# VHH binders against Profilin-1 (pfn-1): the designs that were tried, part 75

Target 1, 132 residues: Profilin-1 (pfn-1), of Caenorhabditis elegans (q9xw16)
Amino acid sequence: MSGWNAYIDTMTAAAPSIKRCAIVGAADGSVWARTEADNVFKASEEELKTFVALFNDVTQVPAKGADIEGVHYVVPRTEESLIFGKKENTGFFAVKTKSAVLIAVYEGPNEVAAQVRKAVESMQTYLNNAGY
Below, E stands for the ipSAE of ESMFold2; O stands for the ipSAE of OpenDDE; V2 stands for 0.75 times the mean of E and O plus 0.25 times the DockQ between their complexes.

## First folded at step 9 (VHH)

Design va18 (from va2 with W103T; framework vhh_4orz_3; at its last look DockQ between E and O 0.62; V2 from the best seeds 0.60)
Fold by OpenDDE, look of step 10:
Structure va18 (fold): chain B 132 residues (1-132), chain A 123 residues (1-123)
Amino acid sequence: as target 1 above (132 residues)
Amino acid sequence: EVQLVESGGGLVQAGGSLRLFCAASGFTFSDYSMAWLRQAPGKRREWVALISYAGDYDYADSVKDRFTISRDNAKNTVSLQMNSLKPEDTAIYFCAAETSFDTGDSTYEYDYWGQGTQVTVSS
């Protein structure tokens, strides 16, 4: 699964506001790739399992929020394959592909969110077309 | 016309309490997440609290356990109960509304803003 690291690099390069990023299995939340070194994505296995399960019914997520790396995010809205959250000057975007969930945690005002969203959705489209 | 009108600000002694209100009109209030932000003199505007349209909420660490955000969709209002106020809480408090992080149609951090209400906490 070393090839998945390239996709992490692609997303982080496309959106500099992304601080941490991960690609996980949609079924079980297993980590396929993640940012490391100075920006280690630190979500636990149990937390990721819970997180990916949110996509089973995204309509309920705004009422509950989402937890990533022990941080609770308010989720203003969801789409069928998109969950995003906010906390102070941070937030996350999570998109679901056929077999994976891409998670990007970013730092900055809402203005930077557009670039982050574009980065993860572009990767989503790429992976979907590739069968993943 | 979209309006967010804050009220409830004023002067209070340290340790005191205030309750801020924001009355919304001109848009479908129940579809929006509502936030409180504040700006102290010489400082950047900072996030204070957020409540989703579905009722989930969160706070800045600096106000957690002291402030409580709530909303009333029937009245199109969001409120901020402020307890155990500190001089460092002195700021103009703004009410803001957002539907999503989709900035494609907005050049602002939030879709709508109030004019703000002054909160002054004396030592």
Scores: ipSAE 0.520, ipTM 0.802, lowest interface PAE 0.9, mean pLDDT 92
Fold by ESMFold2-Fast, scan of step 9:
Structure va18 (fold): chain B 132 residues (1-132), chain A 123 residues (1-123)
Amino acid sequence: as target 1 above (132 residues)
Amino acid sequence: EVQLVESGGGLVQAGGSLRLFCAASGFTFSDYSMAWLRQAPGKRREWVALISYAGDYDYADSVKDRFTISRDNAKNTVSLQMNSLKPEDTAIYFCAAETSFDTGDSTYEYDYWGQGTQVTVSS
């Protein structure tokens, strides 16, 4: 598994409602790949370090919410390796693998959220099977 | 039977205040995030405010400094304090509920809706 940008392309192709996404290191939030240009994922390194640390105890996240790209999201739902955030017509899904966290920010009505979750969970499964 | 019942709507002059209540029954209220949405005549429903089952909250930019959402899990209620009301706030206000855990259906739409309460702000 080399060329992490290819996985960004795979996720955005699978769910066109994804506006911005990134693959970051689970331990430190370091960016491995992100969308660029008109769809640039804007989160700072400091913000991403804070964000990936949320996966150390997802049960605490709904009480505090999560910040991505300087935007605060209410988190109505978590699972052991998934954080779902919501704000107006915008939301995100983030999933953790052994070595990575995948973050997808989408825009659109709530009806598109299931497609976005499926795209990130498919990639999560692939990366876990590949040892990441 | 699941019910969400809104109350507190009415007619108020611009600059006034109203407090809306939503009484929930028939489900485990503490496991649900609660939202307020509104719909003006001829317009799409607009999200106003959201509060998670664990208490974090957020507002639409149009109401952020004027409205306050709160919940009382002991009484199964969510409320919306509306201050500095404007004619543009005139709408039917709906209470909605979304489960905090995964279900068989992953649509991420609200699971339950109230019938709405009318708010009219005179100009």
Scores: ipSAE 0.684, ipTM 0.833, lowest interface PAE 0.9, mean pLDDT 89
Fold by ESMFold2, look of step 10:
Structure va18 (fold): chain B 132 residues (1-132), chain A 123 residues (1-123)
Amino acid sequence: as target 1 above (132 residues)
Amino acid sequence: EVQLVESGGGLVQAGGSLRLFCAASGFTFSDYSMAWLRQAPGKRREWVALISYAGDYDYADSVKDRFTISRDNAKNTVSLQMNSLKPEDTAIYFCAAETSFDTGDSTYEYDYWGQGTQVTVSS
């Protein structure tokens, strides 16, 4: 969706360590927007459907981890609307809004992770306040 | 007082094996995910393996199939079995812990670190 791409740009500008990013429907994992071109977010629709379902009970996620873009991430912590995954010098933050899940995959040391979390949570708050 | 104490490092020839141990005290071990990281001189500290508080685990691609992480919550230990060692595995190996809860810290750094144990693999 054309209007949703602006939100992708906002998150990637706020946290340059984000390498790939997507906004997907919380019910079904459908892609509303994603990074494209050299940084295409390449998760399949089936993978995304499984991924967003993790938010149905985040307490179960650390036992099995999470897969996105064919990469397995160990999940050392979750919150009611947030999943944090780690793999080597990369990771992801995913947050759930009323209607969507925001996914940001980043590279870099732990210091960049804080900027990534702030970017996705700021957008989470904005979308929730806007009714999404 | 929180402590993470690594042991089991040493000098081995290429192709050999070592088992590292990390003994933890001063915190509720079962609430923490545990990691092994390593740092060679002049290099960045790199992630080697992570095991979540609930038991999922994974490895850096460079050590996959050669290293095995495991934890024992009854003994408050995490271990790293290292097989088929290569000279490139030479480094100081650190044990680290991170809580399963967000404590309001936005850095996502590990909460606790050990002092490290030297592993040297000769060719």
Scores: ipSAE 0.676, ipTM 0.863, lowest interface PAE 1.1, mean pLDDT 90
ESMFold2 (binder alone), look of step 10: mean pLDDT 81; pTM 0.814

Design va19 (from va2 with W103E; framework vhh_4orz_3; at its last fold request DockQ between E and O 0.88; V2 from the best seeds 0.83)
Fold by OpenDDE, fold request of step 11:
Structure va19 (fold): chain B 132 residues (1-132), chain A 123 residues (1-123)
Amino acid sequence: as target 1 above (132 residues)
Amino acid sequence: EVQLVESGGGLVQAGGSLRLFCAASGFTFSDYSMAWLRQAPGKRREWVALISYAGDYDYADSVKDRFTISRDNAKNTVSLQMNSLKPEDTAIYFCAAETSFDEGDSTYEYDYWGQGTQVTVSS
């Protein structure tokens, strides 16, 4: 496992409701690490390229939503470096670092969302401080 | 005073239609995404539809192509057109609102709820 895989493990350990997770390049959507085995993050790099481009103007995302792994999510909230999407009993948090986008897809009621956000933002802070 | 008031529920036969309305007051409606949820007896509340404050929307798979969510910001209303109703659609339907901004509440729960309206679909 690469060093980036360890960060995937850290996020998933911090928030058990995270089912799939990925760390991708902010510039091109290239996959640096992703959950595998029973919880494979399935988004293609082409899809991820489109996804990371959403951060160019997050204010427009709620009007169009976001697609991950072929699933459309309604995006009820964005922040400068954060996109929050919802779909039935699932959702995602995507946060942008200096050079990466962290994506965590979770399953559960709304109550689990706060923990997921905390997990990805904690990693965001860590990576930013590390220069990534 | 914040209020969400649902209306339009009732008893219908399978295959019939209902249109639910939710009238909002007491908050800036246009800043909120609006959701419909439902709860059947003995079951957990489940997500039905969501429309963002900016107009994007989606549905639970169980209601897709049968239900239509829409909002009217001028009237502070969100509606749910329910066609081809099935007995399994029987539930109390709730309107809920969630803010598009972080106002210090990071729970990501819905901020406001209606009292719900009963929808009963007979076989």
Scores: ipSAE 0.906, ipTM 0.947, lowest interface PAE 0.4, mean pLDDT 95
Fold by ESMFold2-Fast, scan of step 9:
Order: structure tokens, then C-alpha cells, then sequence
Structure va19 (fold): chain B 132 residues (1-132), chain A 123 residues (1-123)
């Protein structure tokens, strides 16, 4: 159990199309909190370490894509602190704060992607303002 | 004006091959991710393949190892090579484009669509 689980709950309440999500350390990909039980976020520590390193240079990511939970996503868009991945009826948004990376995997049509982005960006802003 | 025009569809026997082309005009093609989607009779559209503006690509499980997506930015075209065709591949195939560079844009729908090209695979 951790206090960080409250932030997971906030994001999933804001965007119900989020199926799995996690808050991980920006430096090493260590899990601070993740969805549990029926919606367990299944990424390995090795995979997360590789994933957070993508934020060292997001401009290289669209050429290679990104892997989360053993699934390869094409990355159509990146911004300075954001990676958007896409595959069939699923996708993810990942955003970097000063100390953390938030990863939200969602399922549903493209219309829900905007809602998921808003949820993770709102939390990114909150955590940055809180010094994380 | 923006236009996506599909070609290359037709009638083919099971096990055969077809190559679809999508010719783009009226926008900066190299700034867009391109996708192929299909719609079978009585069914909703389903995603088939996606290629980013930078060249990474992916396929639906139903077509992986049989279909290949490619793009030619000098000619403003995206292509779908379809091998080992099955009757269940029968559908209208659509080309679609989504911009990769609109910072602050909150929409993640495809910006542009073609009219589609019919593919019919007979058993």
C-alpha cells in the first residue's frame, strides 16, 4: 500500500477508459503505484527502466515505437514531456514530471483518447506543482 | 483541397495477392501518420495497419504476417501489400491520415479519409 495509490484512483475516476496505469520513478522506472487486482499493470521492472529512458530524447521515439506490458505501440506523436502510443482499439499516454513518469493504458475508440490525455496532463501539472 | 484516393482493389481468388495504393494531395504528407481500415458487409470499420510519419508500423493480429504497409514521401503515397488473401478479407478498404505535429490539439481522430476501394476474395 502507498499514498501514491490515491493519484492512480484520481486518474482512473477522471477517465474511465483508462484500463491500467502506473506512476513510476523517472530515473529508474521503479513502481511507486499501479492499478491492482482485475486491472493490474503488468510491465516488468526491466521494461519500465527502458521505457522511462525514452524521455531522455522523445524525438527518437516515433521511429522505433514503444513497448509497454510486452505490447509494441506505434508512437504517432511526442511532445517535450509526452509520448502517445497507439495500437488497434488500445493506446497509452505517458507524461514526465520532475521525478515521475505517469503511464495510462486505455481501451476504446479514438474519441476517448482526448479524455485520457486530459486526465494524465492534469495529474502531471498537479505533481509538478507539488514538487514531484 | 485535401484528397485521399485509394486504388488497387478488385476481385481475387483465395490465396492470391493485391496491392492497394493511397495517393494523397492538399496537405504535407510527410507530417502525417497513415492508416488502412476496412469495413466488411454488415460490420463496423476495423483497423488494419498503421505507419507513423517516421516509418514505424504495426498490424492488426488478423492480418499480421500477410499484409505489409509502406509509404513513399516523395510520391505522397501509402501502400498495402496483401498476400495470402482469405474470403474474410473481403471489405471496402479505406486510407486515413492523422497529423503528428499539432501541439495542443486535443483530437485523436483521423483528420482525412478516402472514399474506399472494394476488395473481394472468392473461395
Amino acid sequence: as target 1 above (132 residues)
Amino acid sequence: EVQLVESGGGLVQAGGSLRLFCAASGFTFSDYSMAWLRQAPGKRREWVALISYAGDYDYADSVKDRFTISRDNAKNTVSLQMNSLKPEDTAIYFCAAETSFDEGDSTYEYDYWGQGTQVTVSS
Scores: ipSAE 0.579, ipTM 0.782, lowest interface PAE 1.2, mean pLDDT 88
Fold by ESMFold2, fold request of step 11:
Structure va19 (fold): chain B 132 residues (1-132), chain A 123 residues (1-123)
Amino acid sequence: as target 1 above (132 residues)
Amino acid sequence: EVQLVESGGGLVQAGGSLRLFCAASGFTFSDYSMAWLRQAPGKRREWVALISYAGDYDYADSVKDRFTISRDNAKNTVSLQMNSLKPEDTAIYFCAAETSFDEGDSTYEYDYWGQGTQVTVSS
């Protein structure tokens, strides 16, 4: 079947702190793959459309934050293709590739965030090199 | 030299209010997101509130609607208004700062910490 689910598995295996994860289309937020079963990624299509549009100007994101799965995250950092959000003992990293946005929601203190970022950025690099 | 100095702690009766202040110096305050964390005896330090360098904010669910974080970039301060205090809010409260810049090999830990201010809420 679809190889997109394998990329989800790769990211979650690389950083066990990732609890929910998705690959969505950068233009419209359509879900290409996501974690399922016990850890289903439950963001609505409308929420994802709004979320991916944040990458149109990441410099605006720290002023308004980001919502995923009905949870508001404060965004203390962004880069051209990366958004980092925090809520209590959880957070997310999202990165944009040529055609997709990778979203990883993790649990744990700030110390685990670097592992999550590495997992997501490694996949970002792979997908960009593959033309996605 | 970077300093974060908390003040405003003390003893208060349950149901009362306190306002904490954190005065910052030695860095460009407007480039940093500011947080309040707290640690009760025998417990792990926990996140209370965060305000981004650009003004968005949020709270731990246990304090939402009772606590308000705000920042004043002209005075280099962040504050935490604490209303309807409960004995379980008793803790040392720390302010912390994290950079808005992602310099590659970041650990994503808070860059600076205050020494903390004690809040004690009596039954």
Scores: ipSAE 0.719, ipTM 0.883, lowest interface PAE 1.0, mean pLDDT 91
ESMFold2, look of step 10: ipSAE 0.695; ipTM 0.867
ESMFold2 (binder alone), look of step 10: mean pLDDT 81; pTM 0.810
OpenDDE, look of step 10: ipSAE 0.853; ipTM 0.914
ESMFold2, fold request of step 11: ipSAE 0.651, 0.687; ipTM 0.855, 0.870
ESMFold2 (binder alone), fold request of step 11: mean pLDDT 81, 81, 81; pTM 0.817, 0.815, 0.818
OpenDDE, fold request of step 11: ipSAE 0.904, 0.904; ipTM 0.946, 0.946

Design va89 (from va2 with T99P S100T F101D W103F D105S S106D; framework vhh_4orz_3)
Fold by ESMFold2-Fast, scan of step 9:
Structure va89 (fold): chain B 132 residues (1-132), chain A 123 residues (1-123)
Amino acid sequence: as target 1 above (132 residues)
Amino acid sequence: EVQLVESGGGLVQAGGSLRLFCAASGFTFSDYSMAWLRQAPGKRREWVALISYAGDYDYADSVKDRFTISRDNAKNTVSLQMNSLKPEDTAIYFCAAEPTDDFGSDTYEYDYWGQGTQVTVSS
C-alpha cells in the first residue's frame, strides 16, 4: 500500500520529468502502486496484462511497439529486462524485476530520458535485492 | 564513411506531394530504427516520423494523416511520402538513425544524421 507508494515517490523525486508511473505485478499486471490525482497513471488492467506479457519475449516488441494509457509507442530496441518507447517529446521506460514491472512515462527532451532510465534501473536493482 | 543522404526535396504548391528518400551506407541498416525530422526557418528541429528496424512506425500529430514512412532493408533506404502538403511543412528534412543506447547524463541523440533536403511549399 503506502510502502509501495514510497517507491513511486522515490522514483519521481529522482527524475522530476516522470509524469506518471506505476509498479505492477509481473505475472498479471495488477497494480501495486501508481501516481494519483493530477498525475494519475491511467492504464487499464487489461492493457497492463498485455504489457507485462511483452517481457516473455522482448525481442518481438520492436516489431509491434507497445501501448500504455491508450498511447502507442515505437520501441526502438530492447534489453533483456528493459523496454523503452518513444513518441515525439514523450516516452517510457519499463523494467522487469523478479516479481514486478516498473513503468515510468516521461515528457521532455532526450536529456531527461537518461535521468528517467537511471531512476527506474536504480529501483529495479533495489527491488531485486529485496526479493521482488 | 557512415553516410545518410537525403534526396527528393523541392518546391511544390500547397496540396501537392513529394517523396523523400534516405540512402544509408557504412552501417548495418537493418539493425537500426530510422527517423525523419525537420527544421523550419527560425525553429528548432522537430520529429516527424519513426520506423523501427522491425517495421513498427509512428508520426507526429501534425503529419500523421498525410505522411507515410517506409523502409526497404534490401536497398538500405528509408522513404517519406508526403501528401496534401501545406506551407507549414516548409523545412529542411533530415534522416536520422536510431537513438543511441548511450543514455549519457548529458544527451540521448540519434547515432547518425544526414545533411538534409529542402522542402518548400508555396501557397
Scores: ipSAE 0.437, ipTM 0.697, lowest interface PAE 1.8, mean pLDDT 85

Design va9 (framework vhh_4orz_3; at its last look DockQ between E and O 0.85; V2 from the best seeds 0.73)
Fold by ESMFold2-Fast, scan of step 9:
Structure va9 (fold): chain B 132 residues (1-132), chain A 122 residues (1-122)
Amino acid sequence: as target 1 above (132 residues)
Amino acid sequence: EVQLVESGGGLVQAGGSLRLFCAASGFTFSDYSMAWLRQAPGKRREWVALISYAGDYDYADSVKDRFTISRDNAKNTVSLQMNSLKPEDTAIYFCAAESFDWGDSTYEYDYWGQGTQVTVSS
């Protein structure tokens, strides 16, 4: 029984444009929960270890971009606890909490990005308040 | 006054090359991501290329390996080098700018140019 999968379900219910998402350890990129079956989040643990390390110095990320599931995304802007990427009709939002990183990959026009961002930020706030 | 002005469009034979330029004024160019989009007759506007303020870039699959986007922050310009042009590349090409500020929840481009016509004949 994984309580972490309930948080995945909450985010995908709040923003239906989220196609795949995961909750991973902030220190090592270990997967705590991810979407499965038809919406399987495919990133390897090696890729995720590299990805979460980006939060150690977000100022370098817009020059290099970020890779998720073997797909390269331009990162137009970062904040201390937030990285988001853009690619045509797809993109991602990733936010860091005290001990986790939430990653949501979405598909759809730019108009849906705001809804995805809000869902991920709401979960970030909730988990931080819960001590995660 | 904010302006994006495209240039470099024209008529070219299939297999040829063109270089498009976009000159920006009236905003802090170095804080903005820049994009090229195109619209062919009777079709929707489609994304072609994106470059971040820091220089990372990406392309639509249809133009990958043929087009190169670059920017010059000292000159407030973004350019698109188009090689191995095909008749399907015929379109009006638009330059667009976006800050991706957290305050803008629409995620639409902040500024647009008027476009420059590219016609590829065969």
Scores: ipSAE 0.570, ipTM 0.766, lowest interface PAE 1.3, mean pLDDT 87
Fold by ESMFold2, look of step 10:
Structure va9 (fold): chain B 132 residues (1-132), chain A 122 residues (1-122)
Amino acid sequence: as target 1 above (132 residues)
Amino acid sequence: EVQLVESGGGLVQAGGSLRLFCAASGFTFSDYSMAWLRQAPGKRREWVALISYAGDYDYADSVKDRFTISRDNAKNTVSLQMNSLKPEDTAIYFCAAESFDWGDSTYEYDYWGQGTQVTVSS
């Protein structure tokens, strides 16, 4: 129940369509936890630093999209603390807390995306309330 | 009344080209990201291309370098130029508008066209 890996497990259990997931530092993209083994979240430090900086102004993101794990996603919508990206039958949700960015990469048709969003936003709320 | 109306489908030989158009009415087109999807008989509907409301775009790997999506906010249209067509591209092609309202809805497309048939013969 302690440590950042438990939060990875909580999100993937809440939304089985999540295939890869990470918690990274909002300031620098440093990896606090990620899915490992056969479903390793494969993003470099440089990619993650660029990715978390998108939250400095989410209104710019739909014009250029977002890259994670070497995949380009079109971003059809953002909110102040949320970026939603799409590529074929996959996508991601990323949310920002006080200190972190939660990234969940999912597979499946759009109707599963609501489950994924709820999983990451629930964790976002929990971590914000805990001071993170 | 919201409408998305596709046109430009038809029968073409493999290697040929078609240009699909989608005319939109009844909503603020410039606020919406727009997609093309397709469905072949007996297969799941698949994403073909997406263009954000702000102009970024991408394609399914199977059509990349052959298809080009574009939008014209002045005319409320999105188009799909399809080159080097293959029999595997045979499908009904749908124009769709991404969710405009984030309420408690799914991330399904808000509006769909009726579709236009594209048939690519060998």
Scores: ipSAE 0.522, ipTM 0.794, lowest interface PAE 1.8, mean pLDDT 89
Fold by OpenDDE, look of step 10:
Structure va9 (fold): chain B 132 residues (1-132), chain A 122 residues (1-122)
Amino acid sequence: as target 1 above (132 residues)
Amino acid sequence: EVQLVESGGGLVQAGGSLRLFCAASGFTFSDYSMAWLRQAPGKRREWVALISYAGDYDYADSVKDRFTISRDNAKNTVSLQMNSLKPEDTAIYFCAAESFDWGDSTYEYDYWGQGTQVTVSS
């Protein structure tokens, strides 16, 4: 699954405000790729399993929020295949493909969120077209 | 006309309490997440608390365990209970509403109040 690292690099290059990023299995939350070195994505296996399960019913997520890397995010908006979370000057976008969940944690004002969303949705579209 | 009106600010001694209110009108309040932000003199506006339209909430680390955000959709109000106030809490406090309308691709707050002054003396 070393090829998945290239997709991490693509998303982080497209949106510099992304600090940590991961591609995980939609079924079980297994990590396929993640940012490392100075920006290690540190969500546990158990946490990711819980997180990906949120996509089973996204309408309930704004009432409960989402936890990533031990941090609680308020989720002000969801779509069928998208979860958006916020905390202070940080947030995350998570999008679901046919077989994966892409998670991007970013830092910055609200204005940077648009670029982050575009990056992860572009990757979402690419992967979906590729059958993943 | 959209309107957010803050109230409840004032002067209080350190360790004291205040309760801020924000009354909303002119939009579907229940569809919006509501936030409190504050701006101290010479400092950038900072996030204080957020409550989703569905009632989940979180706080800035600097106010956690001291402040409590709540909303009443029947009255179109959001409130901020501020306990154990500190001089560093001195700021103008703003109420803001955000819907994250994906159609506009803007992730800024949609509506702002004029703010209410909170002054905490030592």
Scores: ipSAE 0.852, ipTM 0.917, lowest interface PAE 0.5, mean pLDDT 93
ESMFold2 (binder alone), look of step 10: mean pLDDT 82; pTM 0.827

Design va90 (framework vhh_4orz_3)
Fold by ESMFold2-Fast, scan of step 9:
Structure va90 (fold): chain B 132 residues (1-132), chain A 122 residues (1-122)
Amino acid sequence: as target 1 above (132 residues)
Amino acid sequence: EVQLVESGGGLVQAGGSLRLFCAASGFTFSDYSMAWLRQAPGKRREWVALISYAGDYDYADSVKDRFTISRDNAKNTVSLQMNSLKPEDTAIYFCAAEGSDWTGPTYEYDYWGQGTQVTVSS
């Protein structure tokens, strides 16, 4: 199995409310690993290229929101390397590392968002420390 | 001092309308996303609507097409227009400003109002 798929497994084990997730290249949105089968992450190559480009200036994102898997999310605020969005009973957290962007889409009660954020930020810290 | 003050709640019959207002003071309102949440008797708090500081917005499925959120940065006010009210909309409605440590739209906000009661009779 790809080494990158192990990180997908780690995040989904840490936060079971993650429905779909992916690790993509920060420069071009190329997919390094993603959830598959019944939980397949369904973003197009063009959508991911557009999405990772949002990290070039996160301050512009709350005005437009963000689109993931053809779904529009309101982005209530951003941090330098964090974009998160909300849509009804779903949401996402996306974080940028040196070389990658991690995207986790979750479903469930709003209260589970904290677990998802923690899982994504823990992986961000790990990958940054590993030089990615 | 930071303060969020809700108004506009009351008693209305099913099918009626109410407009809730939230007046904000003590912080830079235009830099904050604003949300409306509600809590019905015996139920958990639920998110109703969200509007970013920059104007993008969304609604919970249960209120979509009936409620409209808006903000007026010049007046430091966020409002919620509630149409076609149902008995199930009976709740205390809270205004909240975005949390610094975001954990979800139903809690962990930097600032909260005290709430305004909305009662919809059948």
Scores: ipSAE 0.342, ipTM 0.623, lowest interface PAE 1.9, mean pLDDT 85

Design va91 (framework vhh_4orz_3)
Fold by ESMFold2-Fast, scan of step 9:
Structure va91 (fold): chain B 132 residues (1-132), chain A 122 residues (1-122)
Amino acid sequence: as target 1 above (132 residues)
Amino acid sequence: EVQLVESGGGLVQAGGSLRLFCAASGFTFSDYSMAWLRQAPGKRREWVALISYAGDYDYADSVKDRFTISRDNAKNTVSLQMNSLKPEDTAIYFCAAELPDWSGDTYEYDYWGQGTQVTVSS
């Protein structure tokens, strides 16, 4: 563990509508860093292992949705390295890098989703350039 | 030209049922997720139900065990079966189509219908 908490802080500062987020291993869903205290990201190790496996074939995800923190999200769209989930006034963006998956859960109307996506994709670019 | 047209609204007594339809034209319906939203008099618009282009769906907690969303891609139609209606369900119901475009600075529904009135009497 190399102090990955700084990247969590960077994402949440860039998009204040992010309520909880995590950086996990792409191979196994192991947690590298996550939000804590009042904003603790509560996904289990088993749930995260299942979630990161979705990136093996994102085209199958819109048919079944995705589960994060025990909450089921409808996935209206995927791209090669991006899954977007939606439920009522909450949602998430998850992006895959070479060795990590970034997950950001946000609260708010659809208007805030674009800013959350930009924050997560900015971090995805940074980590890919850093070899992660 | 893109068009979403809602139908099936009306007046019903508490405990009754209505089925709403949304007919879509002018875009590739099967690529879009479809949503139902509602707006009660003097209130803000609220989300009711969502169905992905591939058929997974979800509901607002207030309607979860009473409403059923479905779609027919061959007919370019999404429907909302509303059972056990309550006076609190009184609202204009809107159909909306969604294909997230993250290139913009905001994310909004791409297309909206004009709405259909549902009135539930006590």
Scores: ipSAE 0.435, ipTM 0.702, lowest interface PAE 1.7, mean pLDDT 86

Design va92 (framework vhh_4orz_3)
Fold by ESMFold2-Fast, scan of step 9:
Structure va92 (fold): chain B 132 residues (1-132), chain A 122 residues (1-122)
Amino acid sequence: as target 1 above (132 residues)
Amino acid sequence: EVQLVESGGGLVQAGGSLRLFCAASGFTFSDYSMAWLRQAPGKRREWVALISYAGDYDYADSVKDRFTISRDNAKNTVSLQMNSLKPEDTAIYFCAAETSPWGDEGYEYDYWGQGTQVTVSS
């Protein structure tokens, strides 16, 4: 939706290294907003359903990793509402709110990863405060 | 004190094999993800392989199908089996440990070894 697209724009403005991102429903992985056109977030409905289910028990994730857009990521560690992964020149941060999961895929060295993490965590805080 | 000590480097002819070891001490090894990174002459440091504390792993595209990372939590070691070595694999190989998510400073790894030299002749 256009309203939710504004949050995508806010995150990408805060962290330009984000190449693709989405806001999806925490219960079912349904897409609320995503990057489009040349930066379209390509995850299937089945993959997103599987991905959001990882937040039901994040302690299991480092043993199996996570798949986003058909790419497998090693997940070095998790926090209660945070899953992140690294693969060569790419990585992701995913955070869970009350009703949503934010997923941001980025490219670049570890120095840009910190900026991406801040952007998604700031949005997580905002959405939680807004009741999402 | 925390220490990571690499060993197993050396000179080898193209097509040969080497096994690198990293011995860890001074921290709870089984709680840390472990990585191998390398730095070739005149190049930036690049990651080679990563293994989570729970055993999932991945490799840089340049070494896939040739290198194998493994860990032994009872011995506090991580190893890298390197097969079908190429002159392009010549580098100093570093062991690194990571438990923290990336922070404000942008670093990924909490602890580093001093490296072991691998030289592959043409």
Scores: ipSAE 0.471, ipTM 0.718, lowest interface PAE 1.5, mean pLDDT 86

